VH-VL binders against Uncharacterized FAD-binding protein C1783.01. Designs and how they scored, part 27

Target 1, 263 residues: Uncharacterized FAD-binding protein C1783.01, of Schizosaccharomyces pombe (q9us28r162to424)
Amino acid sequence: YGIFAAPILDVRVLTNPGAVKRTYNLCLDISKYPLLEGKDWKIGGSFGIMPPNSDAEVLHLAHLLKIPQHELYVTKVLRTNGGRWPTIWGEDKPRCLYTSLYHIFKWCSDFISKPPTKSLIRLLAEHTLNPVEKSVLLALSDFRQDESYCRICTQSCVTLPDILEAFPSCHPPVDHLISALPQLMPRWYSISNDPSLANKRLEMAFTVQEYHSPNGQSRTGICTGFLEDLALAFLKARHDGSLANKKFTVPMFRGVQQNPFAK
Below, E stands for the ipSAE of ESMFold2; O stands for the ipSAE of OpenDDE; V2 stands for 0.75 times the mean of E and O plus 0.25 times the DockQ between their complexes.

## First folded at step 11 (VH-VL; framework fv_ozuriftamab)

Design x2 (from s2 with heavy chain G59R; at its last look DockQ between E and O 0.02; V2 from the best seeds 0.00; counts 0 for: placed apart)
Fold by ESMFold2, look of step 11:
Structure x2 (fold): chain C 263 residues (1-263), chain A 123 residues (1-123), chain B 106 residues (1-106)
Amino acid sequence: as target 1 above (263 residues)
Amino acid sequence: EVQLVQSGAEVKKPGESLRISCKGSGYSFTDYWMHWVRQAPGQGLEWMGGIYPGDSDTRYNQKFKGRVTISADKSISTAYLQWSSLKASDTAMYYCARLGYDFWKGSYPFDYWGQGTLVTVSS
Amino acid sequence: AIQLTQSPSSLSASVGDRVTITCSATSSVRYMHWYLQKPGQSPQLLIYDASNRATGVPDRFSGSGSGTDFTLKISRVEAEDVGVYYCQQYSSYPLTFGQGTKVEIK
């Protein structure tokens, strides 16, 4: 299962400008999708999208970690103890990766959609220079009781960047950090049409998922935020007449009933 | 090559103000913490504080907080240590030191030091 | 604040001697660094994160330790190793140095 960069052929806005929720329809070109012999797209089937983190979020994380800007993009040998790198389809094994921190934060690590685990918070506490900040993180990571952790980290939609902002003396080792973060997972969508009848074009609808940070700022889900950004950029390019000069693609793969991680 | 060049020696009287400087070259000034370390005559090293010029994040040893100001001018790659009112006990050698990066493993040593600025405060 | 106590406070060694300097912390330290200040010079980094030699530092310098007890060793002292050695923790604000160990060569 490779990830296919499906070109966007068309975007339609399905909700009125004043609506509470924003919903879009995307038309994707899947004519070049590498299907296995004897397989084809099914009516009512599904597909997965592998959303990247936005560049703004990657740069913000790097700033919070005080990573020198030139080091963010330097390709390095990274040694792992296991996991499915660089994507969820790889074998679960130790490996040497030749990549950059930018690539890892952009495409591989989920530091936005899930709250940090207690184990990760303990690691952060161990690398926090301010004694008062450290004591708060240690209390939050206490495995003997969950009350503070559940209220603050899970109920309040706290992310790793939120912790780093609230605890500015926290400077974790990046190798431990990337090993502890969950990998970005696909998001599944239903096919709105029969692509075999529509000249290998796939239509899908999505509604932007919103949530709020601890300071009350509105945030979008990783995948639907990514898709909305593409949709709006496509619409602007079409309006401005620059569509032929730009390429808008969605990283996707065909569903086979289950998550590709199923053996 | 990374170089930290500090301003020249100063002779002052108690109550006078002073600003000493440290100019960094050969690296991206805004991407590295700059710290100040003092050494009183015949004494050891004492950390005073530091600044991250990229966003002006500034940290002080509480012993010196309110007595000194740490700042930076990123347009000329220069960090500053300032006193509004010097005391005789401020007589010392003052070093700037860059915080090096082993961010992969989380080690942050002072990898480059300035030549020092001798400040003499005498009544 | 984490206080660092070095032992000995001074020593005199002959060329070729093994020299051992210890640094004890009042609480656990994750990152301990070592510096040498040669006479009339600024400090220079020798060892970072307890055991890693800085660029250009000879093989005769080594570091070890964890927790509260750290050691710097010079396997065969040379005349150029004269100066004051400092340990420094990067674990908790305020950052602190040991009081120094003066090494003189006979």
Scores: ipSAE 0.551, ipTM 0.813, lowest interface PAE 1.7, mean pLDDT 85
Fold by OpenDDE, look of step 11:
Structure x2 (fold): chain C 263 residues (1-263), chain A 123 residues (1-123), chain B 106 residues (1-106)
Amino acid sequence: as target 1 above (263 residues)
Amino acid sequence: EVQLVQSGAEVKKPGESLRISCKGSGYSFTDYWMHWVRQAPGQGLEWMGGIYPGDSDTRYNQKFKGRVTISADKSISTAYLQWSSLKASDTAMYYCARLGYDFWKGSYPFDYWGQGTLVTVSS
Amino acid sequence: AIQLTQSPSSLSASVGDRVTITCSATSSVRYMHWYLQKPGQSPQLLIYDASNRATGVPDRFSGSGSGTDFTLKISRVEAEDVGVYYCQQYSSYPLTFGQGTKVEIK
């Protein structure tokens, strides 16, 4: 993919241990970042991070979908008729992709950040064997009725895995599911320093906040959780002296956004 | 408030036809299964069948299949249980009951019940 | 069909007593529910999914169990708790009920 792997130069923890919210600061090396013509690093603008889904989430989804482990990593040929799927990169055109289900779920599909759309729920309902479960899903997917959807899905921030767990007879075909899932999108962060004046170093601060799903599971944002894991791994490596033998990078979106109201 | 209101008591003779009703209110009638449960005098509860008014999908207890018909008119939020030919053994209290659901637990209890319709079949 | 057998079929208790009712299934049940039918009334949901109290149900009622064996307990029975208790399974069709347990107060 057209993702720039920005090396992490430094990590700072900005909050005390035990804090409800954890804040980190990363220093990224953007000396080799490929700026598009006419684009520049401007304070007040924004840059994008392309976080992957965690391995735990991917494997959990795979389990729920009854995808054998060996099939999860098998290279497959995927052909598209258009668009930018399975990523947001490049032109809108048909593609022939060599990838795996693991890779698609890891880097391309967003099945955690927002509740499934009614359309997606309808798809799930179509592949649900239990008639009562199916009826519930159909009701949730009804565009004429928003109350149940809002109550169950939107307000509770239900995810695809949550639905699959709640409806054990729901088994959508993987191809259909992948086609219906939204693409993983970049998470945008503000440019707070001018790298051109800071030796090509980009500073970014992020805050991790934990929340609980309706089933009581602790969750974080996809990106903030991902960045925290990197930050902690970096700190650990630095502590044990193994940093020189490890490569820590942040996947950056190849494009910066300018704020017309920026100073 | 969810309410299920059933039609009044019936006194019939063997061989006669009968249709009793259950009207649901206070909820989306098409989004919940409506079931029928009978209780013979001095006996326990027995599941007869149910219908999903949204698409008229119907499930029957095999014991009653062919003898009873469960239907629904979603335009008036009403479910029906009907016999083409009653038997003395059909004498019982008949309850309609909504099958609720818990999304997270995937459980489906009968969370609301009608007041019951007494059907007496005697020569 | 999954058969449910309750024990006891009937019991008499004094106000304040602890009451225990069991329900045994012929095969594993995913979801077990409990209903109370008070004299002259329709059944009402008491416990759903083995251990969850329905809305408005006092905390003196509790449910437990899994697989084939389930239990309903009343920690301190009240006069208003008189009636017939039924267990019901929604694991497979046909849906089935226990034969009922009649609870009376001395």
Scores: ipSAE 0.419, ipTM 0.749, lowest interface PAE 1.2, mean pLDDT 92
ESMFold2 (binder alone), look of step 11: mean pLDDT 93; pTM 0.951

## First folded at step 12 (VH-VL; framework fv_ozuriftamab)

Design y1 (from w1 with heavy chain L99Y; at its last look DockQ between E and O 0.82; V2 from the best seeds 0.00; counts 0 for: pae E 2.1 > 2)
Fold by OpenDDE, look of step 12:
Structure y1 (fold): chain C 263 residues (1-263), chain A 123 residues (1-123), chain B 106 residues (1-106)
Amino acid sequence: as target 1 above (263 residues)
Amino acid sequence: EVQLVQSGAEVKKPGESLRISCKGSGYSFTDYWMHWVRQAPGQGLEWMGIIYPGDSDTGYNQKFKGRVTISADKSISTAYLQWSSLKASDTAMYYCARYGRDFWKGSYPFDYWGQGTLVTVSS
Amino acid sequence: AIQLTQSPSSLSASVGDRVTITCSATSSVRYMHWYLQKPGQSPQLLIYDASNRATGVPDRFSGSGSGTDFTLKISRVEAEDVGVYYCQQYSSYPLTFGQGTKVEIK
């Protein structure tokens, strides 16, 4: 998927336990990062992290869609007719990949970061058995009723799983759903140090983004939550002396963006 | 081999109750949606409703909602269609049919059908 | 509900003839399935997802189409192909069938 596994060399917690927000700093080894010819690490530029969806989210979605676990992990040849999906790089062309539904949901589909589009909601409505539930979804998908959509979906940070939970008679076909979901894209962070002066070490600070589901359940951003989990796992391993027996890496997008306004 | 075996023909009077069955074998019964389809004499096929035996999630064609109940007993891999009070207009052949699945292509056809249960309702 | 209209409602062909059946939907359908119900039998899957032959279906059967218009073709009809053909959509609940096309052999 165009990913470089950057080893984590160090982790620092930048906030106290009582802080409203949690902030961490990771030190990444980029000595083997495949930098393109003519490209260089420049302060003010940006690098991309390619986070996966958590296993918990993937399994939960699979459950909501009534996908048995043994089916979820079956590997098959996926053939596409064009575009870049399920990859995020390369030319617009048909793809032929050996993959599984699990991998597609984990690495390729963004079903948490953004509220469902009106088009997606329309699709869900069409595959809803309960007439009352269907009517509500149709109303939400109506382009003439933007206020309701904004209030219910955008402002409340409703996700696809939230919709499926709220409308239990909704049962969309999996392929149709996957095709309607946006591609899981890299999250970009600023280059704040010169790796050439720091033994090919890249420093990154991030703050964990927190959201609440409609039912009040706390959730984190895909990337910041993923990074926090890695950070905490690293710290735990360091504390118990097991760090040497474990491999901690951050999936980085194979590409660096230049900032023309960089200092 | 996947098989759907339905209960035998029924002859009933208006007002009587009835439950017919469809037993699945040769596959994981709880993992596939089961549908009921009706065919009145000399008429076409009409979708009645659906059930997921794994959790008994059910849905109905509004035309039949309130008149029929779809259920399943996963312990014996059997789906049911029942009436509390039959009408003469309920005279028809009733089929259970499994929704096959291909998650890659989104294929959800009725890939296997029961042999049908003929229900005759007459005074 | 999505209405499916088949054409023709009935036809009579000679063995070896080409047969064409159409199915028109009131709204766009992602996938269309075709079934054959032979006399005195349960329906059987013939074509799924518009163009794929079900297991055991002879290659003389083919399907095509997208959107609102779908077609089933029999390149060389045989005596065993007698029955009623149905198109069926799974794009929206309630699921619906075409009214059927009766195929007879002269």
Scores: ipSAE 0.721, ipTM 0.866, lowest interface PAE 0.8, mean pLDDT 92
Fold by ESMFold2, look of step 12:
Structure y1 (fold): chain C 263 residues (1-263), chain A 123 residues (1-123), chain B 106 residues (1-106)
Amino acid sequence: as target 1 above (263 residues)
Amino acid sequence: EVQLVQSGAEVKKPGESLRISCKGSGYSFTDYWMHWVRQAPGQGLEWMGIIYPGDSDTGYNQKFKGRVTISADKSISTAYLQWSSLKASDTAMYYCARYGRDFWKGSYPFDYWGQGTLVTVSS
Amino acid sequence: AIQLTQSPSSLSASVGDRVTITCSATSSVRYMHWYLQKPGQSPQLLIYDASNRATGVPDRFSGSGSGTDFTLKISRVEAEDVGVYYCQQYSSYPLTFGQGTKVEIK
């Protein structure tokens, strides 16, 4: 299945302004979703959202990697030898792709939601000019010692951009970095209504996931942060009377997992 | 179209200061790492360090750290290699060289080189 | 630092000969490049990433290898191929070059 761009029909804020947790309800138009014959939407079923990284995070990473902004958008032919990348669902086969670094960082690479692996940190160490910085990265990547890695990378919610900022002499090759990063994965949500009975409308609720980076900066989870940005932009456009001039869509697809308690 | 044009040969005495230059043209100077490479007479190539002229991010081979200063003036698309006090052992040909901009290969070869600046340091 | 050792250090070839130059590294190298420095000139890129010819490089030049052992071959040497050939690694700072292989044409 491909990814469907579901229009947002309505947004409701479920929590008071300034609350610790921010929760929203989205109403999505799935009337044009291409269902296979004999398949339909079910109450208690699931669907996936493919969240992109934010443009701010993509541009920040490009800055840290010394990639000029205009080079982000240059389209090139990329030929793979096999594997499923950049698709999650496709066959393990060679591919010929027309893409850009922007598209890869925006839609394909997960450089935010998980700490860098020890293998990735080893790559970073190899491409670090300052010997003190290099020795720290080598120690973090040591497969025989997990204590420093767990305290610094895992417990402190460290991301690849955080490492690149903390180790300014680290300049890894971009293609190797892309190969070492995990793919962005879908985030799964339950269907809270019967879309067939509600004019093919899908209702869902989400709560914004927040955490703090090692330098104290507040961050949101990739998917719920993306959804909140859309929700707030929709609400602003409604307030300003400009909804008819705007497009608000959620990239989604029907899930195959169902509520195991459904009859 | 890419050119790296270096300053002319220098004859100096030990203890003197010197700054040699490398002017880049035909490309976006601030978007490419610039390297300095030395070649002692009759010998091979030795990497000295790098600079990213866009933000002056600079790195050194530890052999040369504290011996030279690498800098750039992006307003005139020029990188510099500078000594505060030359030694006889600094006698060499010095090249500037640019990283290639093929982010997709990630290979970063030195795709363009300056013509070299011969520095001779003798009493 | 990764040290690179080239073999042979020098060779003499006739036009049309096959020439093979090796580069051995003290540690595994992911990115190996080859350069030619013709007499009185700056180095010029021949092969990048072990096996890819740079733009304008004749197809008589080829590169191969992985890990610690890399090879540059000239299938039919020509008079213009005279000079010193260098391998160079971009896999770990500091960047390093082989000591060079001088090729002379009879």
Scores: ipSAE 0.594, ipTM 0.820, lowest interface PAE 2.1, mean pLDDT 85
ESMFold2 (binder alone), look of step 12: mean pLDDT 91; pTM 0.930

Design y2 (from w1 with heavy chain L99F; at its last look DockQ between E and O 0.87; V2 from the best seeds 0.78)
Fold by ESMFold2, look of step 12:
Structure y2 (fold): chain C 263 residues (1-263), chain A 123 residues (1-123), chain B 106 residues (1-106)
Amino acid sequence: as target 1 above (263 residues)
Amino acid sequence: EVQLVQSGAEVKKPGESLRISCKGSGYSFTDYWMHWVRQAPGQGLEWMGIIYPGDSDTGYNQKFKGRVTISADKSISTAYLQWSSLKASDTAMYYCARFGRDFWKGSYPFDYWGQGTLVTVSS
Amino acid sequence: AIQLTQSPSSLSASVGDRVTITCSATSSVRYMHWYLQKPGQSPQLLIYDASNRATGVPDRFSGSGSGTDFTLKISRVEAEDVGVYYCQQYSSYPLTFGQGTKVEIK
């Protein structure tokens, strides 16, 4: 599987302004999508979107880790000993990658959508200087009790950046942190039309997932927030007549067909 | 060429204050963690604390917290170690040392050390 | 805090001897470094991350180990190798050093 940059052809807002939920329809150009021989698009099938972390979140994490901005984009050769990382379905093999910390945090590491694991919190505790802060992190990582971890980390939607801000004496090594973070995973969506009959257009709808941070600020889910940002930018460009000067794409790939009645 | 140059030897009496310095040159002073390490006469090395001069983020070994203050003046690329009231047990050689930086390997050794500042505290 | 214990505490070697120094930790160490403090000098980095020689360090120095047990070897000691050798961990704050191994040349 390669990731395809599908151009956005149209955006429709499906909900009224101020509605509790915000829902959009996207029309994507899949005319150049490289289909495998004998495969086709079907109504009721699925496709995956690979959402990146936002630049704001990547830069914020780099700041918290004291990575100078000029070092964030330095490209290095990274060698792995095996496994499928950074791919989702690639072969389990050693790899030699030419990449940057920016690219890894942008496309490969999930530091926002999942709460930090107890193993990650233990790493943070080991690299925490203030003994009060360290004791709190050790308690959160304690495998013998889950009550504090569930209440604070999972139910309150705490992220790695939230922990680094709350525990300013925590200074973990970046390479160990990357090895302990989960991989960014695709999000799956249903195809709402028949793209083979509609000039290779794929239509999909999504509802923005919202939640609140521990500080009370509204946050959106990584994928639906990413899609909403694209949708709003497209609508603005259409309104002000600048669509021809801009390119709006969604990183996607074809999924397994799920409709047993489709041929 | 990276250099860490420390202030000269000091002879003090118990109860006196003292500030010693470590000037870094040949590198981006604000982008590297700076540490203080002490060595009592005839003894081994002890880590005292750390500072990130770029934002003055500072941490201490609990053994020395409240006994010393670590600070930096980034405008002159200088880190400081300061006592408000010296004890005879503070007699030691004091080194500044820089963390080496490799974000890809995480191996942060002390790659450069100052020449040391001998502090003698006697009645 | 992770305590580091070096063995031996001191030794006397002749030029050309093989010298082995061990460092044992009370807990697993991911990042172990070695330093040499020559008489009257500041410590200097020899080995970082268990086995990597620092710039300018002769190939007679080598390091190995993982977990709680680490080793520094000098394949053939020279007169300039006199001094105190320290291991140091960067896996948990506070940072700690071994007590040192004094090497003298006969």
Scores: ipSAE 0.659, ipTM 0.855, lowest interface PAE 1.7, mean pLDDT 87
Fold by OpenDDE, look of step 12:
Formats: sequence, C-alpha cells, structure tokens
Structure y2 (fold): chain C 263 residues (1-263), chain A 123 residues (1-123), chain B 106 residues (1-106)
Amino acid sequence: as target 1 above (263 residues)
Amino acid sequence: EVQLVQSGAEVKKPGESLRISCKGSGYSFTDYWMHWVRQAPGQGLEWMGIIYPGDSDTGYNQKFKGRVTISADKSISTAYLQWSSLKASDTAMYYCARFGRDFWKGSYPFDYWGQGTLVTVSS
Amino acid sequence: AIQLTQSPSSLSASVGDRVTITCSATSSVRYMHWYLQKPGQSPQLLIYDASNRATGVPDRFSGSGSGTDFTLKISRVEAEDVGVYYCQQYSSYPLTFGQGTKVEIK
C-alpha cells in the first residue's frame, strides 16, 4: 500500500490525567525511510500517516452488513478495471491483488471519518426494506434538502455504521458499498524537527480527536485514536519490561510534502 | 449439494390459516437470505418477501404486507410462509429461493429454488 | 418500484435459430439476472449480473447490457430451451421481474 513501517523509539504523554484533551509525542526512527531522490526532510513540511480502521469498527460494520466472520477473512483475487484503488499511489491502471474483505475495510475504505454523501445515502435508501425508513433516507439524499442533510449528517458527525444502526432494514450490497466508499487516505502531520540534526529521529505530537455518536457513545478519530492505542501499548510494554519482545511501528505514507512557506 | 425442499400441495377454503415450509440443506442456512416468490396461475413471477434466518430479519413486498408472515427456524434450517386467513386470490404456486451472494463481484441472484408449493383456495 | 418490460412477450423459433430477448427498466439497474422456467418446473438461474452464465448453462446463452437496457441471446436455440424467460433486478426494493417471454419451438 506504499507504506513504511516506522519504528517507535519513544513515547511521551504531554498532558496530565484529567486534561480535557489527551496529547502524546512519538519519536519515530526514519533512518530507513525511503525518501525520494531530490527530496529532503524540511521543517515546516509534512509527512503522512496511514492509519487503519480499528478491528472493532471493521467487525462491527461486518456484523451490520451480515458478513459471516469466516467470509470476512477469506483471501481472494481482486481485479479492478482501472484507477488506483485499492492503492493510493501509482498509475491509473487495473490492479490484481490478493486481499480479503477484512483488509479492504481495515486499510482501504473510509467509513468513519466523513459523513455519508447524499449519493451513498441514496444507495442505502434503494436497498432499504422498510418503506418508512426508505422514505426518510430518500429525503436525506435529496439535493433540494440540504438543510436536513447538514443538520442530521454533517453537524451530528453521523457515520455509515450510525446510519445502518438507525435504519435496521437497510441492507446494501457489499460490493456496491465498497465501490461507493471513499478511499482511506493519509493523515498529514507537520515536520517540527530536523531529523538530520536528530540522528534520523522524527518527532510528532498529536492530540486525540474525540467525537460522539448520535447515541452519545464516545468515538475517536481514525488516526489519532490509532496512534493513541499504539502509544499506550508502547508505554505498557515499557512498564512491564516486555518492550524488547514487541515491535511497535507507525505506518507512514511513502512521501513527504514540501511547504514553500516553511522556515 | 444445495437443496431447497418445500412442503406438499395444499387445498384450503377461504378464511383458513396455512403455513408452508422450505427446508434448506447443503449450505449454511443462517448465512443466506431466503426469498418467497409467488406465481399465480398463468401469470409471471412476483416477489413476496425476504428473511435472514440468522437473526430473522424480515422484509415484505408492500402488496403482501399484513397478509402474510415470513419466519424461520434455524435449528432445522426451515423457512416458513404463513397466512392467518386465506383468500381465493391466494391460489398460486409458491417458491422459496436462496439469495446467492458474492461479496466481490456483486452477484445476488436467486441461485437455488425450491420445487414449489401449490396452494389452492376455493369454496 | 423499478418496472421491467420484456420484448417480445412471446416468440416461436426453429431449432438452430438465433433468439434475442430484451429487458427495459424504468430506472438504471446495477444487478440484472435472467431465469428460465421450463414447462412444469421451477425457475432456474440462467444469467447473473447481466452477462455471466450460471453453472451448467450452455455457451449458446449470452447476456449483455447496462443501465436500463439488457439483452439475452440464444445463438442456436434447441428444443430443451422451451419455456418462459424472466429478467429480474436487485437494484432496489421491492425486487421485480419482467412479465416474461415465452419461447416455443416450431
């Protein structure tokens, strides 16, 4: 997927218990990062993290879509007709890859970070069995009713799983759903230190983003939640002395962005 | 081998109740949607409703909503279609059909059919 | 509901003839299937997803189409191909069938 596994060298908690927001700092080993020819690490630039969806979210979605667990992990040959999907790099061309539904949902499909588009809602509506539920979804997908869409979907940070839970008679075909979902994209963070002066170490600070589902359940951002889980796992391993027996890495996008206005 | 075996022909009078069955074998019964399709004498095929035996999730064609009940007993891999009060217009051949699936290619045809149950309702 | 209209409603062909059946939808259809119901039998899957032959279906059968227009072709019709052909859509609930095309052999 064009990913570099950057080893975590150190983790610092930057906020005290009880803080409104949780902030962490990771030290990453980028000594083996495949920097493109002519490119360099520059302060003010940015690097990308490729977070996966959590296993909990993937399994939950699979449950909502009535995908049997044994089917979720079956490896199949995926053939595409063009584009970059399920990758995020390279030429626009047909792909032939060995993968599974689990891997597609975990690494390729963004079904949490953005509200479903009106087009996606329309698709869901068409595959809804209950006529009352269908009518509501159709109304939400109507381009003439932007206010309702913004209020219900955008402002409330409604996700695909939220919709499927709220409309239990909605059963979209999995292939069509996968095709309609946006690609899971890198999250970009600023380069705040010069790795050339820091023995090829990259420092990154992040604050955990928190959201609430329509039912009030706490939710974290895909990337910041993923990074927090890694950070906590690292700290736990360090505390119990098992760090040497475990490998902690952050999936980095193979490419850095330059900022023309960087200092 | 996948097989759907339906219960035998029924002869009933208007107002009577009836439940017909469809037993699946040769596959995981709880993992596939089951449909009921009706065919009136000399007429085409008409979709009636659907059930997921794994959790009994059910949906209906509005034309039949309130007139029929679709259910399933996953312990014996059997789906049911029942009427509380039959009408003469319910005279038809009733088919159960498995909803095939390919999550990769988007194949959702009725890939296997029961042999049909003829229901005759007359005074 | 998506309405499916088949053409023709009936046809008579000689063994070896080419047969063409069309199915027109009132809205765009992503999943179109074809079934054959032979006399006195249950329907059987013939073509799925517009162009794929079901298991055991002879290669003289072919399907094509997208959007609102779909076609089933029999390159060389045989006596065993007698029956009623139905198109069926799964793009929206309720699921719907075409009215059927009766194929007879002269």
Scores: ipSAE 0.852, ipTM 0.931, lowest interface PAE 0.6, mean pLDDT 93
ESMFold2 (binder alone), look of step 12: mean pLDDT 91; pTM 0.930

